# VHH binders against UPF0159 protein Ta1429: the designs that were tried, part 13

Target 1, 206 residues: UPF0159 protein Ta1429, of Thermoplasma acidophilum (q9hib2r271to476)
Amino acid sequence: EKVRLIKYSNEREEMQKVLALLMYPFAEDASGIISRIKAMELSEASAILERIRDLRKNRRMKVGRPFEAVNYVFEVTTNYGAFRDLQRHRFLSIVRKPLTVSYGFDVPPIIAKMPDLSEEYAEAMKDAERVYRIIKERYGAWIAQYAVPFAYRYPVVFTTNLAEATYFIELRSTPQAHFDLRDIAIRMYNEIKSVHPSLAGIIKFV
Short names: E, the ipSAE of ESMFold2; O, the ipSAE of OpenDDE; V2, 0.75 times the mean of E and O plus 0.25 times the DockQ between their complexes.

## First folded at step 9 (VHH; framework vhh_3k1k_2)

Design p1 (from n3 with R27F E31S; at its last look DockQ between E and O 0.65; V2 from the best seeds 0.00; counts 0 for: pae E 3.3 > 2)
Fold by ESMFold2, look of step 9:
Structure p1 (fold): chain B 206 residues (1-206), chain A 122 residues (1-122)
Amino acid sequence: as target 1 above (206 residues)
Amino acid sequence: QVQLVESGGALVQPGGSLRLSCAASGFTFSSYAMRWYRQAPGKEREWVAGITGDSGLTSYEDSVKGRFTISRDDARNTVYLQMNSLKPEDTAVYYCAADYYEGNTLYVSDYWGQGTQVTVSS
């Protein structure tokens, strides 16, 4: 499973939290805002989020900081090259493993289209696997990880918030994005949409 | 504890319809999010449709939107996937999943049953 949502919170409660944070600076009375939000129909709350979505004309217009209050935990299994780029985006790793050959490797799409080059690539990966297994047998997994090419996959668990997830997804889901990160971005979007259909609407430029 | 049993898979012709069922036991059905996934031969499992707990909002993966409908019957602890205008690329084993509560937090289920096979061919 390349992208796995592990943990989230109930959408109604998250929507109420976001709306409270959005409306509080303009409220005359704090107790009035809490009462109004608790009484709000889900359709009304969703309509407010849709209006906020409409105000964003392009992906460089960031979502507001109230969306940082919505949190997710993901597990992503991707090649180590893509993982190094992924960690620039405020994702926290909460599980650390040495690199291994156990999760298979990725073949870039341009190589996959060329049979002779694809065979050479696969042979190189098999050679690296053989070296890894020899080193692991003799010196253990921590030393053997240095023989693992970046094309091999590596599972990481991280937490993120909806504001940061929106930034990442909108940046990396474009056709111009690196193929590995684009696939991760689209899969993350679908996982968020599956549990938070109203809040996922803020992720406009997918 | 939690048991989810998928059923209703069959061989159908392109353009046909099929209704999948997922019977649930071992939890309070109405407060849990329910989802359908599918896995085609040689491909990774992918999300298809979801229905949220208390709010009952539905969501769909783009390729099935307008063709598939998820629904739930809380009295029977059952979630359904109505599949219309079926295409060969819909051929897969279909799985349902329920997210569970630990305290006030929802966790995505890591349990996968046998699923139900849908085959679309003539």
Scores: ipSAE 0.346, ipTM 0.746, lowest interface PAE 2.8, mean pLDDT 84
Fold by OpenDDE, look of step 9:
Structure p1 (fold): chain B 206 residues (1-206), chain A 122 residues (1-122)
Amino acid sequence: as target 1 above (206 residues)
Amino acid sequence: QVQLVESGGALVQPGGSLRLSCAASGFTFSSYAMRWYRQAPGKEREWVAGITGDSGLTSYEDSVKGRFTISRDDARNTVYLQMNSLKPEDTAVYYCAADYYEGNTLYVSDYWGQGTQVTVSS
């Protein structure tokens, strides 16, 4: 599985937090806001979020700090090449293991269309695997990483929040984005939407 | 002891309808979020529809919006997927997934059923 949502919180509770933070600048105190929000129907809360969504006219308009209160944990599997691009997003707190040849590899679409070249490509990857294993046996897994080609799949876990996820998804879901990251972005969006249907509305430009 | 059992899959013609069921056991159904996934041959598993555990809010993947409807019956610990206007591209094994709450934190369970085969073909 390319994208797996590992952890998230109850949407109602998360919505209440977000609304409280959104309203705080306009309230006398936090206690009053909390009471109002607790008394609010979920439909009303959703309606407010929809209005906030509608205020965003373009991708440059950030969703704001209140949405940073909603957190997610993902496991994402991409090839190491794509991961190198993904890790440039500093908002992702990434936990990862040493590179290995254990998770298979991706074949570039251009190569995949040519049977002979695909076979040659696969053989090259297998050769790399053999070298990896030799190095690992002699020098350990850490040194063996140098033998792992970019095409090999690399599962990682990272934490993010709704604001950061929004930024990433809206940025990488565009046609200009690399197709590997676009796929990841869209899958992430769907996972969020699957568990937070109201909150996911803030991710407007997908 | 969590168990999910999918049923309702069949061979249907394009434009046809099916209703899938997922019977859950081993947990309180109303406290859990339920989702449907599908996996076609040679493709990655993809999310189809979801329904929240506490509020019953629904969501759908774009390709199935307007055609599929997810619902739940807490008394029967069952979630349903009504599929209308089926297309060949809907052909897949459909799986039900359950998430569980611990306090205010929901954990995505690795509990999957065996799936039910849906085939749309003329």
Scores: ipSAE 0.812, ipTM 0.930, lowest interface PAE 0.6, mean pLDDT 92
ESMFold2 (binder alone), look of step 9: mean pLDDT 80; pTM 0.794
ESMFold2, look of step 11: ipSAE 0.328; ipTM 0.737
ESMFold2 (binder alone), look of step 11: mean pLDDT 80; pTM 0.799
OpenDDE, look of step 11: ipSAE 0.718; ipTM 0.893

Design p2 (from p1 with A33H; at its last look DockQ between E and O 0.82; V2 from the best seeds 0.00; counts 0 for: pae E 4.0 > 2)
Fold by OpenDDE, look of step 9:
Structure p2 (fold): chain B 206 residues (1-206), chain A 122 residues (1-122)
Amino acid sequence: as target 1 above (206 residues)
Amino acid sequence: QVQLVESGGALVQPGGSLRLSCAASGFTFSSYHMRWYRQAPGKEREWVAGITGDSGLTSYEDSVKGRFTISRDDARNTVYLQMNSLKPEDTAVYYCAADYYEGNTLYVSDYWGQGTQVTVSS
C-alpha cells in the first residue's frame, strides 16, 4: 500500500482538544472551556469546524496552531527519487531503513507506455540489483545503498499533525506538483478523511 | 482473533446496484471504526468509505460520494456498503477493515479479509 495511516486518535477527543485550544484565547480559564466543550453536541462541534473552514479563503491562510494537536503516523511507499523531494518538508519526522532493491521499482509513465523501452528499463534496474547484491555481500547493506537507483521503492514511516498535513496536502495536490507527490498528498487526504470526517474538512483546498 | 468476511460481490451492468456485507468476529464491533477499500487490477488499493464506531459518522471518497452508502449493524457485527449507479471504474476487489482502539488511540487494522469481487460490465 502506497500510503497507509498507522496511528491516529479518536475524532471526538481530537475535536474537543482542537476546540478547547481555539477557544482558549477568548475564555477566562481552561476549566470553563472544557466544561463548555463537554456539554457541546458533536453536531455543534462540527458546525464550528465548518465555520472555521469557511473562513479560509485561500491556501495561504494557515489553519492555526490548535490543529497541531492532532497527530498522525503514516507509512508511505514511494520511489527514492520522490522521497528525496518529500524529505524537504520539515514537518516529517521520518524513520527510515537503508535503501534496498527489495520493494520493487517504479517505471516512469512515459516509459511504461512503450513496451520495448519498458523492458530495457526493467533490465537496467535488474542490473542495478545485481550490483547492489554484490556490494552488499562484500561490504554490507549500508554501503550497498549507493547502488540503488532512484526508481526503487522506499517505504518510510513519518509522523505529522493536522496543520502540517493540511499544508502539505494543499500544496502538493495542485496540478503543478510532481505527480508522485500529488498522488501521495491525495492519498494522505483520503486516509485522514476516512478516520476523521469532521476534522478533514479543515483541509479545504485539495 | 479478528476476522472479517466480505460478501455480496457480483457481476452487474453499468447503472446497477449491489450491497456488500462485511461480517466481523473476534472483537467488540460497536467500538471499531469500519472502512471499505477497493483494489482494481493494476492499481493501488484505495479507500472508499468509512463509518465511525462511536458516533456513526460517515465519510466517502469523492468518486463514490452520492452513489455509495456505508452503514453498520452493531447487533449483527456487520458493516454494509450499498453501491448504486455502478460504473465500470468501480470494478475491483472490495475489502473491509476495522480499526481497533487502545484507549482513545486507534490503530489501523492489519487484518484484511479475502475481499469480494465486484465487476461492472456491459
Scores: ipSAE 0.622, ipTM 0.854, lowest interface PAE 0.9, mean pLDDT 91
Fold by ESMFold2, look of step 9:
Structure p2 (fold): chain B 206 residues (1-206), chain A 122 residues (1-122)
Amino acid sequence: as target 1 above (206 residues)
Amino acid sequence: QVQLVESGGALVQPGGSLRLSCAASGFTFSSYHMRWYRQAPGKEREWVAGITGDSGLTSYEDSVKGRFTISRDDARNTVYLQMNSLKPEDTAVYYCAADYYEGNTLYVSDYWGQGTQVTVSS
């Protein structure tokens, strides 16, 4: 719900693409490398990826451009504040819906633990919703977006690649990361791991 | 349309074992990458295990690795989750899910059935 993996490609084929790109600079021609990789057992391919994982000593060591060949489509439903920070990452083909009050809002954890403040927060969100609906009726949804507090959620669809996903996940999964982005990062990691168990191993610093 | 029916949930003691089943119907089962999820009360649904349709590769969430085993029987259109060394933290409704091939692309299904309840007494 918060993070949905929409589509991905078969892991064997994706691993073959990555290995071909990794080995190309050291090969006399592409045809020989492709033939060797197609003949390779899946376990051999996985072992090579594990060695690449082991060579990464810290999260600042990027996984390299060959991993840009592995692509995913995600839908993320999160508050607008978290979305602005998400946009700082180089995700491709980002498409979002207009801001609205239809998807509910997030309550920061510190507010959620204080009953009186939680009640005031919810009343403020209700007031913003009322203003949004008045403006939408009179002036349309585009103008009404200005009345939507950042706490309200909305879905966004984007494509990303494994190299950028690794960078994002390793940066934002630490305890020091903003709670919304950390949650998104961990959920993206689990989605990738669920469909690409061998390739997900490159995401080391989670 | 794909229909997924989970079964095998029960009340067990800590350290016990259960075997969950997910029967699939509606399309050719071998086209599906199958996964198990669980949802504890008041929590969001979380991924548990997966098995690919084309190679039988398995994957596990870290907290269940070594205790749970996913497997499939394509002739019976069924995926299984063998759960050993059960802990109270494993208490949840368990769901299966399917992804299918279209060309070289896999599409994630968002269908959720009734699930099957697993309760590990504390």
Scores: ipSAE 0.230, ipTM 0.668, lowest interface PAE 4.0, mean pLDDT 84
ESMFold2 (binder alone), look of step 9: mean pLDDT 81; pTM 0.809

Design p3 (from p1 with L106F; at its last look DockQ between E and O 0.88; V2 from the best seeds 0.00; counts 0 for: pae E 2.1 > 2)
Fold by OpenDDE, look of step 9:
Structure p3 (fold): chain B 206 residues (1-206), chain A 122 residues (1-122)
Amino acid sequence: as target 1 above (206 residues)
Amino acid sequence: QVQLVESGGALVQPGGSLRLSCAASGFTFSSYAMRWYRQAPGKEREWVAGITGDSGLTSYEDSVKGRFTISRDDARNTVYLQMNSLKPEDTAVYYCAADYYEGNTFYVSDYWGQGTQVTVSS
């Protein structure tokens, strides 16, 4: 799978947390807010989130700090080339392994449509694999990374929060974004939506 | 011993309807979020629909919204996917998924059933 949600928290709990943080600036104390939130029906909580969503008129309007309290862990598999772009997003805490040739490779769409070039491309990747293995045997996995082409798939794990995810998804889901990252962004959105249907509403511009 | 068993898949014509079932065992069903996925030949697995455990809130992938309905029967430990207005592009193996639940934290499970084949063709 290109995108896999690994870990998340109960939506009700997360909603309560977010609402409590949203309301805090207007409350006498935190204790009162918590009591009020606990007494609130889920439908009411969802309605409040919808109103907040509706207040966002464009992508430049960032979601507030309270949404940073909602955390996710993802495993994402992209080619190394796309990963290099993904890595530029500083808000993603990425944990990764050494590059390898073990997870296959992506063929650019333009090449994939041409059988002869596709075969040649595949052979080139196989050559790279051979070189990788030779280097790995002689010098170890760390040095062998230099032989891995950008097209090879590279699974990584990263942690993020709902605010950061919103920013990333809304940014990379645009037509201007590279198609690999756009795909990842949309899949991330769907994963979040699948487990947090109310909270996912804050991600408005997808 | 978490087990998920999907059923209900069939060959249907475009515009037809199917109801998929997923029978779950080996865990406290009512607390778990349930999801349907599908995988077409040569394509990546994709999320279709989800339903939360505690609140029963539902969500859908955009391409199936308005056509598919996910529901659950906690007494029977079963989640359903009602599929209406089926299209050829809905052809896939459909899988049910349950997330692992621990202290209000969920972990996406690696437990998958064998899936059920849905084929939409004229």
Scores: ipSAE 0.545, ipTM 0.826, lowest interface PAE 1.0, mean pLDDT 91
Fold by ESMFold2, look of step 9:
Structure p3 (fold): chain B 206 residues (1-206), chain A 122 residues (1-122)
Amino acid sequence: as target 1 above (206 residues)
Amino acid sequence: QVQLVESGGALVQPGGSLRLSCAASGFTFSSYAMRWYRQAPGKEREWVAGITGDSGLTSYEDSVKGRFTISRDDARNTVYLQMNSLKPEDTAVYYCAADYYEGNTFYVSDYWGQGTQVTVSS
């Protein structure tokens, strides 16, 4: 799978946490807010989140620090070229491994349409795999990764929060974004929406 | 052992309706978030609809919103997907999934069954 959601928390509890943090500046103390939020009907909580969504007029208006309290773990598998663009996002925590030939490679669409070029491309990938395995046997996986073409896929695990995810998704879902990153952003949005239908509403500009 | 069995797939004309079922066993169903996915020929598996456990909140992928309805019957450990106004692009194998629940945390399962085939054609 290109984008896998690995881990998330119960939405009702996450909504209560976010709302408590949003309302604290308007309250006497934290214990009173917690009691009120716990008693709040889900429909009321959702309505408050929808109002916050409505107040955001464009992608540059950030969602705010309370949404940093909602966390996700993702695994993304994409070609290494796209991964290099992904890592330019400083707000995402990225756990990295060496490049390998084990996850297959992407074939550019223009090459896939040309039988002779497709055959030459596949032979080049086989040659790179052979060189990789020779170097790996002698010098180990970390050195051998330099023989892996960037078309090979590269899985990465990262932890992010809803505020950071909103920023990434809204930035990279624009037509000007790298098409691989745009695809990743849309898939992350759908994964969040699938488990956090109310909280995902804050991600407005998709 | 957690088991999920999808059923109800059929050949249907465009504009028709179909209801899929997902029977679950081996866990306490009411606490789990349940989701439907589909995989069309030559495509990756994609999310279709979800329903949360305790709150019963539903969510839908944009292309099916307004046409599909997810529901759950916790007494029967079953999730349903009511599909109306079916289109040729809805043709796929449909899978259900349950996210493992422990404490306040859900872990997304990597287990997939055989699914149930839905075909929409004239």
Scores: ipSAE 0.407, ipTM 0.763, lowest interface PAE 2.1, mean pLDDT 85
ESMFold2 (binder alone), look of step 9: mean pLDDT 80; pTM 0.805

Design p4 (from p1 with S109Y; at its last look DockQ between E and O 0.79; V2 from the best seeds 0.00; counts 0 for: pae E 3.9 > 2, grease 24.3 > 24.2, SAP .677 > .668)
Fold by OpenDDE, look of step 9:
Structure p4 (fold): chain B 206 residues (1-206), chain A 122 residues (1-122)
Amino acid sequence: as target 1 above (206 residues)
Amino acid sequence: QVQLVESGGALVQPGGSLRLSCAASGFTFSSYAMRWYRQAPGKEREWVAGITGDSGLTSYEDSVKGRFTISRDDARNTVYLQMNSLKPEDTAVYYCAADYYEGNTLYVYDYWGQGTQVTVSS
């Protein structure tokens, strides 16, 4: 899978956390907030989140620090070229392995439409693989990374929070974004939505 | 020893309906979030629908909204996917996935069934 959500917390708990943080500036103390939240029905909590969502009129309006309390861990597999672009997002705490030729490679859509060129492309990738293996044998996996083309798939794990994810998803889901990152952004959105249907509502501009 | 078994896949005409079932064993079903995925030929696996374990909240991928309905029967440890108004683009192998609750923390494990084939064709 290109995008896999591998760790997250219960939505009810996360909603309560977010609500507590949202309410804190307007409350006398944390204990009062907790009592109010405990007494709150889930539907009411969801309604509040919807109102917060509705307050966002454009992508430039940040969701706010309370949503930073909701954390996610993702495993994402994209080609190294796209990964290099992904790395520009500082909010991602990325854990990664050395580049290898073990996970296959992507063929650009324009090339994929032409059978002869696709074959030639594939052969070129195989040549790179051969070189990689030679280098790996002689000098080890770390040096062999230099032989890995951008098209090769590169699984990585990163941590993020809902606020950061919102920013990334809304930014990279646009038509102007590179199609690889757009795909990743949409998939991330869907993964979040699948487990946090209420909280995912804060991601408004997808 | 968690097991998921999907069933209900068939060949149907466009506009037709199917109901998929996923029977879970080896765990308490109510403590898990359940999701449906699908994988079409030559495409990546994609999320279709989800239902939370604690509150039963449902969510859907945009392309299936209004057509598909996910539900669960905790007593039978079964999750369902009612698919209406089926389209050729819905053709895929459908998989059921379960996420594990440990306290309030959810862990996504690769608990997948064998999948069930859904083919929509005239």
Scores: ipSAE 0.757, ipTM 0.908, lowest interface PAE 0.7, mean pLDDT 92
Fold by ESMFold2, look of step 9:
Structure p4 (fold): chain B 206 residues (1-206), chain A 122 residues (1-122)
Amino acid sequence: as target 1 above (206 residues)
Amino acid sequence: QVQLVESGGALVQPGGSLRLSCAASGFTFSSYAMRWYRQAPGKEREWVAGITGDSGLTSYEDSVKGRFTISRDDARNTVYLQMNSLKPEDTAVYYCAADYYEGNTLYVYDYWGQGTQVTVSS
């Protein structure tokens, strides 16, 4: 899979945390607000989040720090070029493996449309794989990664929160974003929506 | 041990309907989130629909919204996908997935069985 959501928490519990953080500064009685939020029906909590979504008129209006309390773990399998762009974002706990030839490679669309160049490209990738395997046998995977072209894929695991995910998704789903990052952003959005349908509503500008 | 078995796929005309089933085991005494994915030949697996465990909230990918309905029968530990107004673009192998608890954390189930083939041909 290109994008895997690995870990998340129960949506009701996460919504309660967000609402508590949003409402606490305006409460006279902290215990009363916390108690009300814990007793709140999901439909009422969802309606409040929908009002917050409506207040965002454009993507430059940030979702606010309370949404940093909602956390996700993702694994993304992508080529090295896209990985370098992904690293420019403020994700937590980014972990990569050594580059390898095991996950296949991407062919740029312009090359894929030209049969003779596509063939030459595939031969170059095949040659790189041969060199990689020779070096790996003798010197191990860390050294062998120097023989891996940028087009090869590898998995990266990272932790993020809903506020940062919203920022990333809304920024990188635009036409101006690199096509690989747009695809990753849209897939992350769909994964969040699939498990947190109410909270995903805050991600407005997709 | 969690086991998921998809069924109900068939060949159907455009505009037709199908109902897919996913029988799950290992979650009889708890609610869990269930999701449907699909994969057309040569394409990446794509999310289609989801249903949360404790609230029963549904969500859909934009291209199927209004045409597909996900539902669950927790007593039988079964999730359904009712697919109406089928189009050739809906042709794919359909898979279900269940998220599971470990402690207080939910993890996305990453095992995919054989799935069930849906073909919409004309």
Scores: ipSAE 0.340, ipTM 0.741, lowest interface PAE 3.9, mean pLDDT 83
ESMFold2 (binder alone), look of step 9: mean pLDDT 79; pTM 0.793

Design p5 (from p1 with Y107W; at its last look DockQ between E and O 0.48; V2 from the best seeds 0.00; counts 0 for: pae E 2.2 > 2)
Fold by ESMFold2, look of step 9:
Structure p5 (fold): chain B 206 residues (1-206), chain A 122 residues (1-122)
Amino acid sequence: as target 1 above (206 residues)
Amino acid sequence: QVQLVESGGALVQPGGSLRLSCAASGFTFSSYAMRWYRQAPGKEREWVAGITGDSGLTSYEDSVKGRFTISRDDARNTVYLQMNSLKPEDTAVYYCAADYYEGNTLWVSDYWGQGTQVTVSS
């Protein structure tokens, strides 16, 4: 799976947390406002979230900090070239390991359509794997990663929240974004929508 | 050993109804949230509906809201998708999936079904 949602929380509870944080400046204490919000109809809670969404007029209008309370864990597997661009996004938390040859590689479509060049490309990838294994055996995995071409796939775990996910998704779903990042952004959006369809409504500019 | 088996897919006329089932085995069914997905030829798999394990709270993709109903029978370890007012755009292979509860947190797992074909005649 290119984008895999690993962990999320019950949407009802997450919506209640967000609403409590939005209303906290007007409350005596957090437990009191949470109890009040637990009595709220889901349709009423959803309507409040829709009104907040409607206040956002463009991608540069960030969602509020209460949406940082909604957390997700993703695993993303993409070629290392795309990963390097992904890691430059300052709003995502990334846990990484050394680059290896263990997850296969992507073949550019233009190369895949030319059988002789496709075979030459595959031979180059096999040569890189051989060199990687030699260096790894002598000097360890961290040094050996320098022998791995960027076409090789690299799985990483990303921890993020709804506020930062919204910013990333809305920024990288544009035509100007790297194709692989646009694809990742759209897939992340769809994963969030599949488990948090009400909260995903805040992601307006996809 | 966890497994999911979808069934009930058929050829149906536009405006017709169909009920899909996903039979689950190898786990305590109430410990899982269940979701339905569909995949049309040449398209990515897309989410259709979900149902929680604890409160039975349901959710739906916008295009199926009001037409589809997800439900679960924990005694029979089965989740259902009642599909009404079917349209040609609903044509797809339908899959179910399960997410494991750890308190209020859910862990997404690969407890996918094998799929059942729904065709709404053109």
Scores: ipSAE 0.454, ipTM 0.764, lowest interface PAE 1.8, mean pLDDT 84
Fold by OpenDDE, look of step 10:
Structure p5 (fold): chain B 206 residues (1-206), chain A 122 residues (1-122)
Amino acid sequence: as target 1 above (206 residues)
Amino acid sequence: QVQLVESGGALVQPGGSLRLSCAASGFTFSSYAMRWYRQAPGKEREWVAGITGDSGLTSYEDSVKGRFTISRDDARNTVYLQMNSLKPEDTAVYYCAADYYEGNTLWVSDYWGQGTQVTVSS
């Protein structure tokens, strides 16, 4: 899978954290907030989040610090070329492993449409694989990375919070974004939505 | 041992309906969030619908919203996917997934069923 959610927390618990943080600027202390949150029905909590969502009129309006309390761990598999763009998002805490030829490769759509070129492309990738293996045998996996073409798939794991995810998803889901990252952004959105139906509402501009 | 078994897949005409079932065993069902995924030929697996364990909140991928309904029966350790107004683009193998509750933290399960084939064709 291109996008896999690995770890997340119960939405009710996460919503309580977010709501407490949202309320804090308007409270004298935390004691009243705690009582209010504990007594709050899920429907009311969801309604408040919907109101917060509705206050965002454009993607430039950031969701704010309270939503940083919600954390996710993702595994994302893109080609290394696309990864190089992904890693520019500094708010993603990415954990990497050495590049390899073990995860297959992507064929550019324009090449995939041409059978002869597609075959030639695949052969070229196989040649690169052979070179990789030779280098790996002689000099180790670390040096062998230099032989790995950009088209080869490169799984990574990263941690992010809901605020960061919102920013990334809303930015990279636009028509102007590169297709590979747009696909990743939309998949990330869906994964979040699948486990956090209410909180995902804050991601408004997808 | 966690086990998920999907059923209910069939060949139907466009506009038809199907109800998929996923029977779970080997774990406390109520302690799991459940999701449906699908994979069409030559495409990546994609999320379809989800239902939380504790609150029973549901969510749907945009293309199936209003047509599909996910539900769960904890007494029978089963999650369902009611699919109405089926379209050819809904043709895929449908998979059930479970996420495990550990305290207030959930882990995505590595356990998948074999899937059930849904084919929508005239």
Scores: ipSAE 0.546, ipTM 0.820, lowest interface PAE 1.1, mean pLDDT 91
ESMFold2 (binder alone), look of step 9: mean pLDDT 80; pTM 0.806
OpenDDE, look of step 9: ipSAE 0.452; ipTM 0.787
ESMFold2, look of step 10: ipSAE 0.425; ipTM 0.748
ESMFold2 (binder alone), look of step 10: mean pLDDT 80; pTM 0.803

